# VHH binders against q96fz2, part 21

Target 1, 269 residues: q96fz2
Amino acid sequence: CGRTSCHLPRDVLTRACAYQDRRGQQRLPEWRDPDKYCPSYNKSPQSNSPVLLSRLHFEKDADSSERIIAPMRWGLVPSWFKESDPSKLQFNTTNCRSDTVMEKRSFKVPLGKGRRCVVLADGFYEWQRCQGTNQRQPYFIYFPQIKTEKSGSIGAADSPENWEKVWDNWRLLTMAGIFDCWEPPEGGDVLYSYTIITVDSCKGLSDIHHRMPAILDGEEAVSKWLDFGEVSTQEALKLIHPTENITFHAVSSVVNNSRNNTPECLAPV
Below, E stands for the ipSAE of ESMFold2; O stands for the ipSAE of OpenDDE; V2 stands for 0.75 times the mean of E and O plus 0.25 times the DockQ between their complexes.

## First folded at step 1 (VHH)

Design j13 (framework vhh_8pnl_2; at its last look DockQ between E and O 0.07; V2 from the best seeds 0.00; counts 0 for: pae E 23.9 > 2, unsure alone 63.1 < 65, placed apart)
Fold by OpenDDE, look of step 3:
Structure j13 (fold): chain B 269 residues (1-269), chain A 121 residues (1-121)
Amino acid sequence: as target 1 above (269 residues)
Amino acid sequence: QGQLVESGGGLVQPGGSLRLSCADAGFTFSDYDMAWYRQAPGKERELVARIYSGGSTNYADFVKGRFTISRDNAKSTLYLQMNSLKPEDTAMYYCAADYGTRWYSSPYDYWGQGTRVTVSA
């Protein structure tokens, strides 16, 4: 996975991430560093994308089932990295293979610390190799969607009991990620960065690409992955597998240029 | 809770200029795609110009370089600079905000009440 879309406005994104904590209380995730979020139909590595993570990562004694939403850098920068510039990393950390996650220090260490996150996206892009040509056809891959018109007013979203009624829009893709915290040697702000865990593709996607993000399908899977306080690494890793619950359509070559940031990127051709 | 309020409309002579403004309240303005629409008497509402959250713009064919759409995210304000106005530009002008998943949902999340532009000698 080397390209995603995440274009929803922050307020819409927040509502889309409504959840129940372990007590059954309906909640919205709180934002950390909301100003770092930039909506885009065409997100590439090194850009910031919003992720969900447990509140326990930020607040001592917090309920680990509570969620925070935060923009993080795509491409994990390990905490032990000693260079002043993250771009000087000599290895690719855009993705982490599920089968070798425990073999690489850059992923094993933060995972062992419970630094699990859910990467949010409208969907991701993959390019299918065309037989006999050097051309590649891009596809947009996402959760199946239901075509509906907006039935609720945004104002109604302020009431917890109406959150489910108001949200009748795009279902976000939820991908399993690992994040780390890097302190620059010269000082400054701590950098939060993430990698997306990848698995072998499901049967439905196998003709397009042989690898896919580990998708966490449903609230239970998302909750367990995030809740590092109650769910061990070993149990969490059981959630990492291919899913058939995806759909896709061909898109135009507009997405090939990372500078293009319009709805045409993910529109069906 | 989100509200768009248009201003800047009025009476102007042919060849004149107007600058429309649309002020936002209640939503994250910088994250939305914004657009100007207009509706003339007895006609359907039509797109005038659009500016995406990423800053890209597109214009209707009738604009022909006369209008410029812009935004100030710090002020949560959308603008439409209209030059070389013609009588046929007489219409109610509406501001709209949306995000680009129209094929799965309603095309726009927010609409203003409109500001009237009259071009007459």
Scores: ipSAE 0.728, ipTM 0.869, lowest interface PAE 0.5, mean pLDDT 90
Fold by ESMFold2, look of step 3:
Structure j13 (fold): chain B 269 residues (1-269), chain A 121 residues (1-121)
Amino acid sequence: as target 1 above (269 residues)
Amino acid sequence: QGQLVESGGGLVQPGGSLRLSCADAGFTFSDYDMAWYRQAPGKERELVARIYSGGSTNYADFVKGRFTISRDNAKSTLYLQMNSLKPEDTAMYYCAADYGTRWYSSPYDYWGQGTRVTVSA
């Protein structure tokens, strides 16, 4: 998983993240650093994307079921990293394999501190290697969306009103992540950064790619992953598995160039 | 009073401009997402522009940069500045407001009665 779409305006994104706390009260997540949110149809590693995390990470004695939303850098920079430039990391932290997460210091340490997050996206892209050719077919992969007789879907939208209704009611993809906090050696702001946990692909995606992000399907899974105050690392890791509740469609090669930030990136072909 | 009232419609020549206003008397305007819709005779109502409670905007493709939606929360007023008007823009224009929950079948809680815009030579 190396490319996502997360293009919604901040207030639409925030409302899509409405949740219930442990007492059943309806809430919206509270933003940190909202000015760092950069929506795009075509997000790549080293860019910022919004994640959810427990309020307890920021406030002593906070209710750990309450959520903060914050932009973080994709590509985890471990808290122990000593050089001044994060690009000098000697290993790739864009993804973290679930089967070795407890064996890698870069991921084990923050995970043991309860630094779990939910990475938000419209969906993600993967490239299928076609047999007998160098051509690669990109796909946009996302949660199945509810289709009403008036709202349509991405492939059925013929008018601006239907397109707006599709995205106003879009079910965001919720991926399990781990984050860390790095203090630059020469001072400056603390860098928050994340990795996306990966698992073997489900049967439905295995013809596209052999790995997929660990998807948290539903509010119970999201709540348990985030709530490091009530849910231990051992219990949280039980949430990390493939899901078949996923759909996809082929897209044009416009998405291949990470500088292309247009709706065409995710449009069906 | 949670009633939306549109004004500013009228007859204009092609290429002209109009500014629509939508006023609210009673609810906490800043908590709502607001939109302009239009409906031409014999056609379905369609979204023109939306402005979210946080100030972000979205426009229908057919406006092509000709219209600008804005809001003044202190005056509880929504605006639509319409420039370079075309005969195809002839329609009844409606203001709509939504509190932002998506659990119910209707995406908009409040609608105005509309203001007519006619663009003709």
Scores: ipSAE 0.000, ipTM 0.093, lowest interface PAE 23.9, mean pLDDT 84
Fold by ESMFold2-Fast, scan of step 1:
Structure j13 (fold): chain B 269 residues (1-269), chain A 121 residues (1-121)
Amino acid sequence: as target 1 above (269 residues)
Amino acid sequence: QGQLVESGGGLVQPGGSLRLSCADAGFTFSDYDMAWYRQAPGKERELVARIYSGGSTNYADFVKGRFTISRDNAKSTLYLQMNSLKPEDTAMYYCAADYGTRWYSSPYDYWGQGTRVTVSA
């Protein structure tokens, strides 16, 4: 997973993340650095994306079930990185394989610190290899959506106006992530950056791509992944597996260029 | 479980210097962010300096330019070099290991018992 859509306006995104804390109280996640959130239909590595993480990461005695939403850089910069420019990191940390996460120092150290996050997106893009050509077919992949009286359906007979109505009740894709905090050696603000954990693709996606993000399907899984105060690393890792509860449709090659940021990027072809 | 042991405190005159050390026994020192805190009589404990596992440092405004925090991962030891000491620096100095963010001290935090620094004629 190397491209996502996360285009909802900040207020709509916040409401889409409504949740219950451990005491059953309804809450909205509290924003950190909200002005750094940039909605886009076409987010690539090194850009900022919104993630959910436990409030306990920021306040010593906070309830670990309470959530913060914060923009973080996509592409984990390990806390031990000693150079001044994060772009000079020798290896790609956009994704982290589930099978080697405990073998890689860049990932096992932040996991040991409880630095688990949930990466938010409308959905993600993957490129299917086409036989006999060097071209690839892009697909937009997302949770199945529930049609309501007020919203249209994403799918077969879609128009731009119907897509706008769909977003009011859109179920965001919730992907398991690991983040780290990097302090620049010459001073400045702490950089928060994340990686998306990947697993083998489910049967439904196997014709599109051989890997998929580790999707946390439902509030129980999301809550357990985030709650590092009550859920150990070993217990949380049991949540990391392929999910069949996903859908997709083919999209235009417009999405191929990461500088294109329009609804056409995710509209069905 | 790990323990932290501070040393190097003492009595110095204004303008003097001291070097504090904090030795670790039993945890993975290189994985932790380390810090020096202090508590003056009748005051709350406050952060003096922090050094992250990656090596970068942060200082409280009242010690910038006078104190230097450093670490030796091979020896599992944290240091605080204190120069140009002032009477206001008189406090118990505590070593702390944080397995979390700057804003959060994890349940795995370790604290030492402290070392006393007195700056007086």
Scores: ipSAE 0.000, ipTM 0.179, lowest interface PAE 15.7, mean pLDDT 83
OpenDDE, second read of step 2: ipSAE 0.706; ipTM 0.859
ESMFold2 (binder alone), look of step 3: mean pLDDT 77; pTM 0.781

Design j14 (framework vhh_8pnl_2)
Fold by ESMFold2-Fast, scan of step 1:
Structure j14 (fold): chain B 269 residues (1-269), chain A 121 residues (1-121)
Amino acid sequence: as target 1 above (269 residues)
Amino acid sequence: QGQLVESGGGLVQPGGSLRLSCADAGFTFSDYDMAWYRQAPGKERELVARIYSGGSTNYADFVKGRFTISRDNAKSTLYLQMNSLKPEDTAMYYCATGPYSYYTEGLMDVWGQGTRVTVSA
């Protein structure tokens, strides 16, 4: 997973993240740096994406089941990185393999500090290798969506009005992430950055790509991954596995260029 | 490689207090979940309290409200403040490190030799 869509306006995104805390109280996540949220149909590594994380990361006595939503840089910059410019990091931290997460210092250390987050997206993109050609077929991959009275499926929507109705009740994709905090050596704001944990593809996606993000399917899984105050690293890692509860459709090559940021990027072809 | 050393146990009367300490050497203390366990004569070890790397705490029902777990990452030391002690709290107390459970193999389950707590008149 190296490309996502997260295009919902901030207020719609916030409502899509409604949740219940440990006490059963209905809540919306509280924003940090909301002005840094940039909706896009075509998000690449090094851009900012919204993540959920426990409020306890920011407030000493907070209930660890309460959630913050914050934009973070995609591409984890380890806390030990000593250069002044994070773009000079020599290795790719866009994804973190589940099978080696406890072996790589860049991921093991923040994971041991409870720095688990849930990466939010409309869905993600993958490119299928086509036999006999150098062209690849892009697919948009997302949770199955509940049909509404006035909207069709994404594949059936054929007007701006229908597309707007689909997004009002969209179930966001919730991917398991690890984040870290990096303090610039010469001073400046702390950089929050994340990586997406990856697993082997499920049967349903194996013809498209051999890897997939670790998807947290449902509120119980999301709550346990985020709640570093009550759920140990060992217990949280049991949530990291392939899922079959996923759907997809082919999309236009328009998505190939990360500069293209239009609804055409995720529309069915 | 890592080693844990418990201290602070002793003999106290019912209603008394003790503060247990667990000092660490040889690993990055702040990266690990930490726990206190106890074992009474003739019984299995049981979890008393946990403190996760992020600072949140979890307590067994039989000590909730009476015991407080805390950590000092700068000193690589784990603490258990025990108040309102009861004869039923008599046990050997052990500290252990995560991120793995008590029964996983390897250095992730580093256990000390324990410190004895006796609550008796």
Scores: ipSAE 0.000, ipTM 0.108, lowest interface PAE 20.3, mean pLDDT 81

Design j15 (framework vhh_8pnl_2; at its last look DockQ between E and O 0.01; V2 from the best seeds 0.00; counts 0 for: pae E 18.6 > 2, placed apart)
Fold by ESMFold2, look of step 3:
Structure j15 (fold): chain B 269 residues (1-269), chain A 121 residues (1-121)
Amino acid sequence: as target 1 above (269 residues)
Amino acid sequence: QGQLVESGGGLVQPGGSLRLSCADAGFTFSDYDMAWYRQAPGKERELVARIYSGGSTNYADFVKGRFTISRDNAKSTLYLQMNSLKPEDTAMYYCAAELYSPTYGYDYDYWGQGTRVTVSA
């Protein structure tokens, strides 16, 4: 997984992240660094995207079931990285394979500190290789969405009002991530960055690509992944598996160029 | 489905030379970054050299100027000239076509089945 859409205005995104804390109280996540949120239909590595994480990462004695939402850099920069420029990292940290996560210090160390996050997106893109050519067919992949009056899907929206209603009720894709905090050696703000955990594709996606992000399907899975105060690393890793609760449609090649940021990127073809 | 075929491996004395070739019959070779990897029995596979679609090269530190990677896009062929061979270079050598995406990094589409290089002491 190396391309997502996360285009919702901040207030719409925040409402889509409503949750219940351990006491059953309904809450919205509290933002950190909201000005770093850059919505786009076409997010790529090195860009900032919103993630959920436990409030306990930021506040002494906080309830670990309470959630913060913050933009973080896609492409984990390990806390031990010694160069001044993150682009000098000699290995790709866009994704982290679930079967080797405990063997890679870039991921094992922050995971052992409880640095688990939930990466938010409208959905992700994946490219299917066409036989006999190097051309690839992109697909937009997302949770099945509930149907509303007059508008229940992306393909059904035929006016600005219907388009707005589709996205007002959108179920955000929730992917399991690991983050780390890097202090630049020359000073400046601490860099928060994340990787997306990957697993083998479910049968429904296997014809598109052999890997998929580890999707946390439902509030219980999201809560357990985030709550490092109550859920151990070993228990949290049991949440990491493929899911069949996923849908997709083909999109045009407009999305191939990461500079294209338009609704056409995810529109069905 | 594309297929990479390595050739040029064999048995050679220390200090000798071999030229490995890797041919791709049917796919547009010039679009790929190409690489040679090697794997000794019971060891992890390791990068030997990479040549990008634009012609730039990158070598593993253990090469120490002994190997030269090159490509001939007209013949859809990747080469590895191996000079001053040492017993430590004994391994299976694999050709890989690596489709680079600015978004995904390297995502391997094709691997060969390998060619054996044995450097007898």
Scores: ipSAE 0.000, ipTM 0.113, lowest interface PAE 18.6, mean pLDDT 84
Fold by ESMFold2-Fast, scan of step 1:
Formats: C-alpha cells, structure tokens, sequence
Structure j15 (fold): chain B 269 residues (1-269), chain A 121 residues (1-121)
C-alpha cells in the first residue's frame, strides 16, 4: 500500500474508532497532536496518517488495552538513523514485507519494543496493469460496508450521491503497522513514523496486484495487534495474513496525481 | 515490448572514469523512473542512483559527488557517469525501468542483463 484515502473529519473519524477496553467499557480513542491530522482523498508516503496505538506507549502503568489515536508520518525512520534529514533515507520503508520483517533491522528492532500500530484509512488505491499497454487502471479497495434501510450496499454501480451519504457510518480499513521514534540529532520534536506490513494478495485481488496490506479484520484482531502488554510479538505475527473480506471498484485517473484531493478520486467510474 | 540494453562497462584503474548507457527498445521511456543498481560478488543487488520521470535524482551515499545519473527522453537512453572509481565499485551494473507501485514503492517493470565494471590495477 502506497496510496490511501483518509478524508473523514476528525470527529467522524474518532467515532468510527469506538472500541471496548479490557473491562468491556465503550471508549473513544484519546488524541495526540490532533491538529496534525490532515484529511485527504489521496494520501501518499511522507504525509501524515492517523494510527491507533496502545496508551501504554505514552503513559507508564496505563492499561495496555486503552487506545491513543495519533498522526504519524508514512515512511518509517529508524531510531538509529544518524542523518539530520529523514527524507535522505536511502531505502524505502513505506511498506514492510511480512516474510522478512524479522530479518530487517529497521523493522525487527521497533517490533521487539512492541511498537505495533493500526493504520486507519477509508481504503487504499492500487493500479492494475492493462494487457498490451503501459497504462494502469486505478482501483479503490475497502471493507464491505453495511447496508442501511435508506442506502443500498455500496458497490461499483452506486452513484456518487450514495457514496457521500455513507461516510457517517463508514467502516474504516484497519491495516497492521509498525512504528518507530526518531530523535533529530540537532534537536527538535521526536518524529513518529510508520510502515504498513504487506502480504501476498488474496484471490479476490490477484487480478489487480500480487501484494496487499496486512488487514486486521475485526475488533479481536485489532485489539490483539495493539495490546503489546499482553500479546507477544510471536502471537501478534499470527494475525498477519491475506484476507478475502475486501471489495473494490475502478476509479478515475484523477487519483494518479497525489495533489488531487477531491471525492472524484474514489468515486466509481 | 522492449528490453533494456546496458553498455559501457569495462576494466579501469582506480581513479578512472566510465560512462554507462542503457538503451530502451521502444516502450514509453519518459513515463518511467529509471535507476542503476549494482551487485558485487557475494553481495545483494543495491540501488546506486535513480532519476525520476520529472527529472529529480537520488543517489546512494557511497557514490555522491562521484557518479551522475542523467536521461535523454528523446533518445530513450539512461546514463551513469562514474568518476573517481574505487576497487569497491567493482560490480555488475544493472539498468531498471520502474513505475512507482503504491503497494511496493518501486516495482521493476524492465531489467537489463547488466554490464560488468572492474576497478583494479
């Protein structure tokens, strides 16, 4: 995953992240740096995206099942990076392959520290190669959305007006991520940055692309991935696998330019 | 459609220079990001330099100030000017044409067969 949509206003996004803690109490995640959240239909690497992580990362003796929501930079900057400018990092850390996560120092070290997060999005974009040309067809890929009495199930044939009406109850895509904390050598704020774990694509997506993000399907999976106080790295990695519970539709080439930030980016064509 | 063909490799003494070329046989060259990779004996293939479709460049730290990547879209050709060559630069050099993939960063659409660079006395 290298392009997402995360356009919900902050209050709508927060409500979409309602969860139950270990005691069964309904909660909303508490924000860190909420003013850094920039909603967009077209988010690329090096931009900030909201992630969920355990409160225990910030507060000693906190209940590890309680959640914080924070904007983090997409593209993991390892804590050991010695240059002053993180944009000068020579290798791509936008994604982390599940099969090599324990071999790569950039990912193994933060994973060993429990630095697991859930990356939030409306959905992600992927470009399908067209046979016989160098052109690519973009698709918007997202969780199946629940039908209400006044709206149908969202699908490729639905009008843009129907798409606009579902956002208040949208089921956010929840992707498994790893984050790290980098302290600039010349001083300044600690940079929190993340990578998205990737797996082989499921059967349903194989005609679009051969890889997909590791999607955490449902609250049990999300809770176990985040709870580094109770769930070991070895147990958490068992949650990393392809999922078939996904849907998609073709979108306009408007999305190709990351500067375009309009509903047309994800509207069906 | 098309294949990348590298040329310009050879044997050179330390401190010498070589210019590598990579010719495209007919795909839409200007739409691709172009890169040079190298693989030394017993090591993994590593990025040396990349030039984006928009013209900006990125270099590995070990070649900054010594190597220059450039492209000629009209001729569908990629170049790597290598100056102040060191024995550590000895490797097979590969040309790659790649498009940014949202899932993997840079996916390799086309590779060349490589051209050998040897730096020794």
Amino acid sequence: as target 1 above (269 residues)
Amino acid sequence: QGQLVESGGGLVQPGGSLRLSCADAGFTFSDYDMAWYRQAPGKERELVARIYSGGSTNYADFVKGRFTISRDNAKSTLYLQMNSLKPEDTAMYYCAAELYSPTYGYDYDYWGQGTRVTVSA
Scores: ipSAE 0.000, ipTM 0.109, lowest interface PAE 20.7, mean pLDDT 83
Fold by OpenDDE, look of step 3:
Structure j15 (fold): chain B 269 residues (1-269), chain A 121 residues (1-121)
Amino acid sequence: as target 1 above (269 residues)
Amino acid sequence: QGQLVESGGGLVQPGGSLRLSCADAGFTFSDYDMAWYRQAPGKERELVARIYSGGSTNYADFVKGRFTISRDNAKSTLYLQMNSLKPEDTAMYYCAAELYSPTYGYDYDYWGQGTRVTVSA
């Protein structure tokens, strides 16, 4: 996975991430560093994207089932990295292969610390190799959506009584990620960055690409992945597998240029 | 709850200029694709111009370089500079904050009440 879409406004994204904590109480995730969020139909590595993570990562004695939403840098920068510039990393950390996650220090160490996150996206892009040509056809891949009538105004979402009805539009893709915290040697702000765990593609996607992100399908899977206080690494890793619960459509070559940031990127051709 | 309020409409002679403003309150303005629409008497509402959150723009064919859509995220304000106005541009002008879905197209989170533009000699 080398390209995603995450274009929802912060307020809409927040509502879309409504959840129940372990007590069954309806909640919205709180933002950390909301100003670092930039919506885009065309997100590439090294850009910031919103992820969900347990509140326990930020607050001692917090309920680990509570969720925070935070923009993080795509491309994990390990905490032990000693260079002043993250771009000087000599290895690619955009993705982490599920089969070698425990073999790579850059991923094993933060995972062992419980630094699991859910990467949010409208969907991700993948390019199919065309037989006989050097051309690649891009596809937008996402959760199946339920066709509903246009709701018009989402303004009623601020009422707790209506939280269950707040998001009747796009179901966000939830991908399993690992994040780490890096302190620059010269001082400054701590950098939060993430990698997306990848698996072999499901049968439905295999003709497009042989690998896919590990998708956490449903609230239970998302909750267990995030809850590092109650769910061990070993149990969490059982959630990492391919899923057939995806759909896709062909999109235009507009998405090939990472500077293009319009709906044309994910629109069906 | 979010609200959009248009201003800047009025009476102008053919060939004249107006600058419309749309001010935001209560939502994350900088994150939204924003658009101007207009509705003339007895006609359907039509898109005039769109500016995406990334800053790129799109215009209806009838604009022909006469109008410029812009935004000031710091002020949470959308603008439409209208030059070389024609009588056929007479309409109620609305601003909207938009969401796009590949399954059913654009959805509108917020609409303004509109501002009247009249182009007459």
Scores: ipSAE 0.844, ipTM 0.921, lowest interface PAE 0.5, mean pLDDT 92
OpenDDE, second read of step 2: ipSAE 0.820; ipTM 0.913
ESMFold2 (binder alone), look of step 3: mean pLDDT 79; pTM 0.784

Design j16 (framework vhh_8pnl_2)
Fold by ESMFold2-Fast, scan of step 1:
Structure j16 (fold): chain B 269 residues (1-269), chain A 121 residues (1-121)
Amino acid sequence: as target 1 above (269 residues)
Amino acid sequence: QGQLVESGGGLVQPGGSLRLSCADAGFTFSDYDMAWYRQAPGKERELVARIYSGGSTNYADFVKGRFTISRDNAKSTLYLQMNSLKPEDTAMYYCARDTYSFGYPSTFDYWGQGTRVTVSA
């Protein structure tokens, strides 16, 4: 996974992340650095994306089931990185393989500190190789959405053809991530950056790409991944596997240029 | 897949120059972001320079001011002009077509064996 869409306005995104804490209380995640959130239909590595993480990472004695939402840079910069420019690492830490995550120091160390996050997106993009040519077909890949609401079997109120209206109740894609904190050697603010864990693609995606992000399907999986105060690394890693609960459609080549940031990037063709 | 062919490498003294070429026999070269990577013996593969389909460029700090990436869309060819070469630049150089998902180096299509650059006195 190397390209996503995350375009919802901050207030809509926040409501889409409503959750229950350990006591069963309904909550919205609390923002850190909300002004750094930059909505886009076409997010590449090095850009900031919103992630969910446990409040316990920021507040001593906080309830580990309570959630913060914060923008983090895509492309994990390990805490031990010595150079002043982290841009070099973005090409190698955008994703981490589930099968070797405990063998790589860049990922094993933050996992040991409980630095698990859930990466939020409308969906992600992949480019299918077309046999016999150098052409690639982009696809937008996302959770199945509820396209009818309050209408029962007729379901004509808010059709799939009207993408503008589906965002009101869009189910965000929730990907398992690992983050770390890097202090620039020459001073400056601490950089929070993340990587997306990848697994073998499911059968439904195998014709598009051989790898997929580790998707956390449902609130129980999301809660367990985030709750590093109660769920060990070993238990959390059991949540990391392919999922078939995914859908996709072909999109225009407009998405190919990461500078294009319009609804056309994810619209079906 | 045999669509990209690198050339122009060779032996050069410190301070010398080389121009690498990468010919793309495929279709729609102008639509792709292109990059040069290198790998020295015993080191990891690393990005040297990238040129976007629109013409803007990005360089690794260790080559900034010395290397220039460029493209000729009419000839479907990518270039890397290397000036003020250092012994540390000794490596196998690979060109890659970025399929717009540059999450890891394997997202790029490395073609053939690359072209070798040796900088020694």
Scores: ipSAE 0.000, ipTM 0.117, lowest interface PAE 18.5, mean pLDDT 81

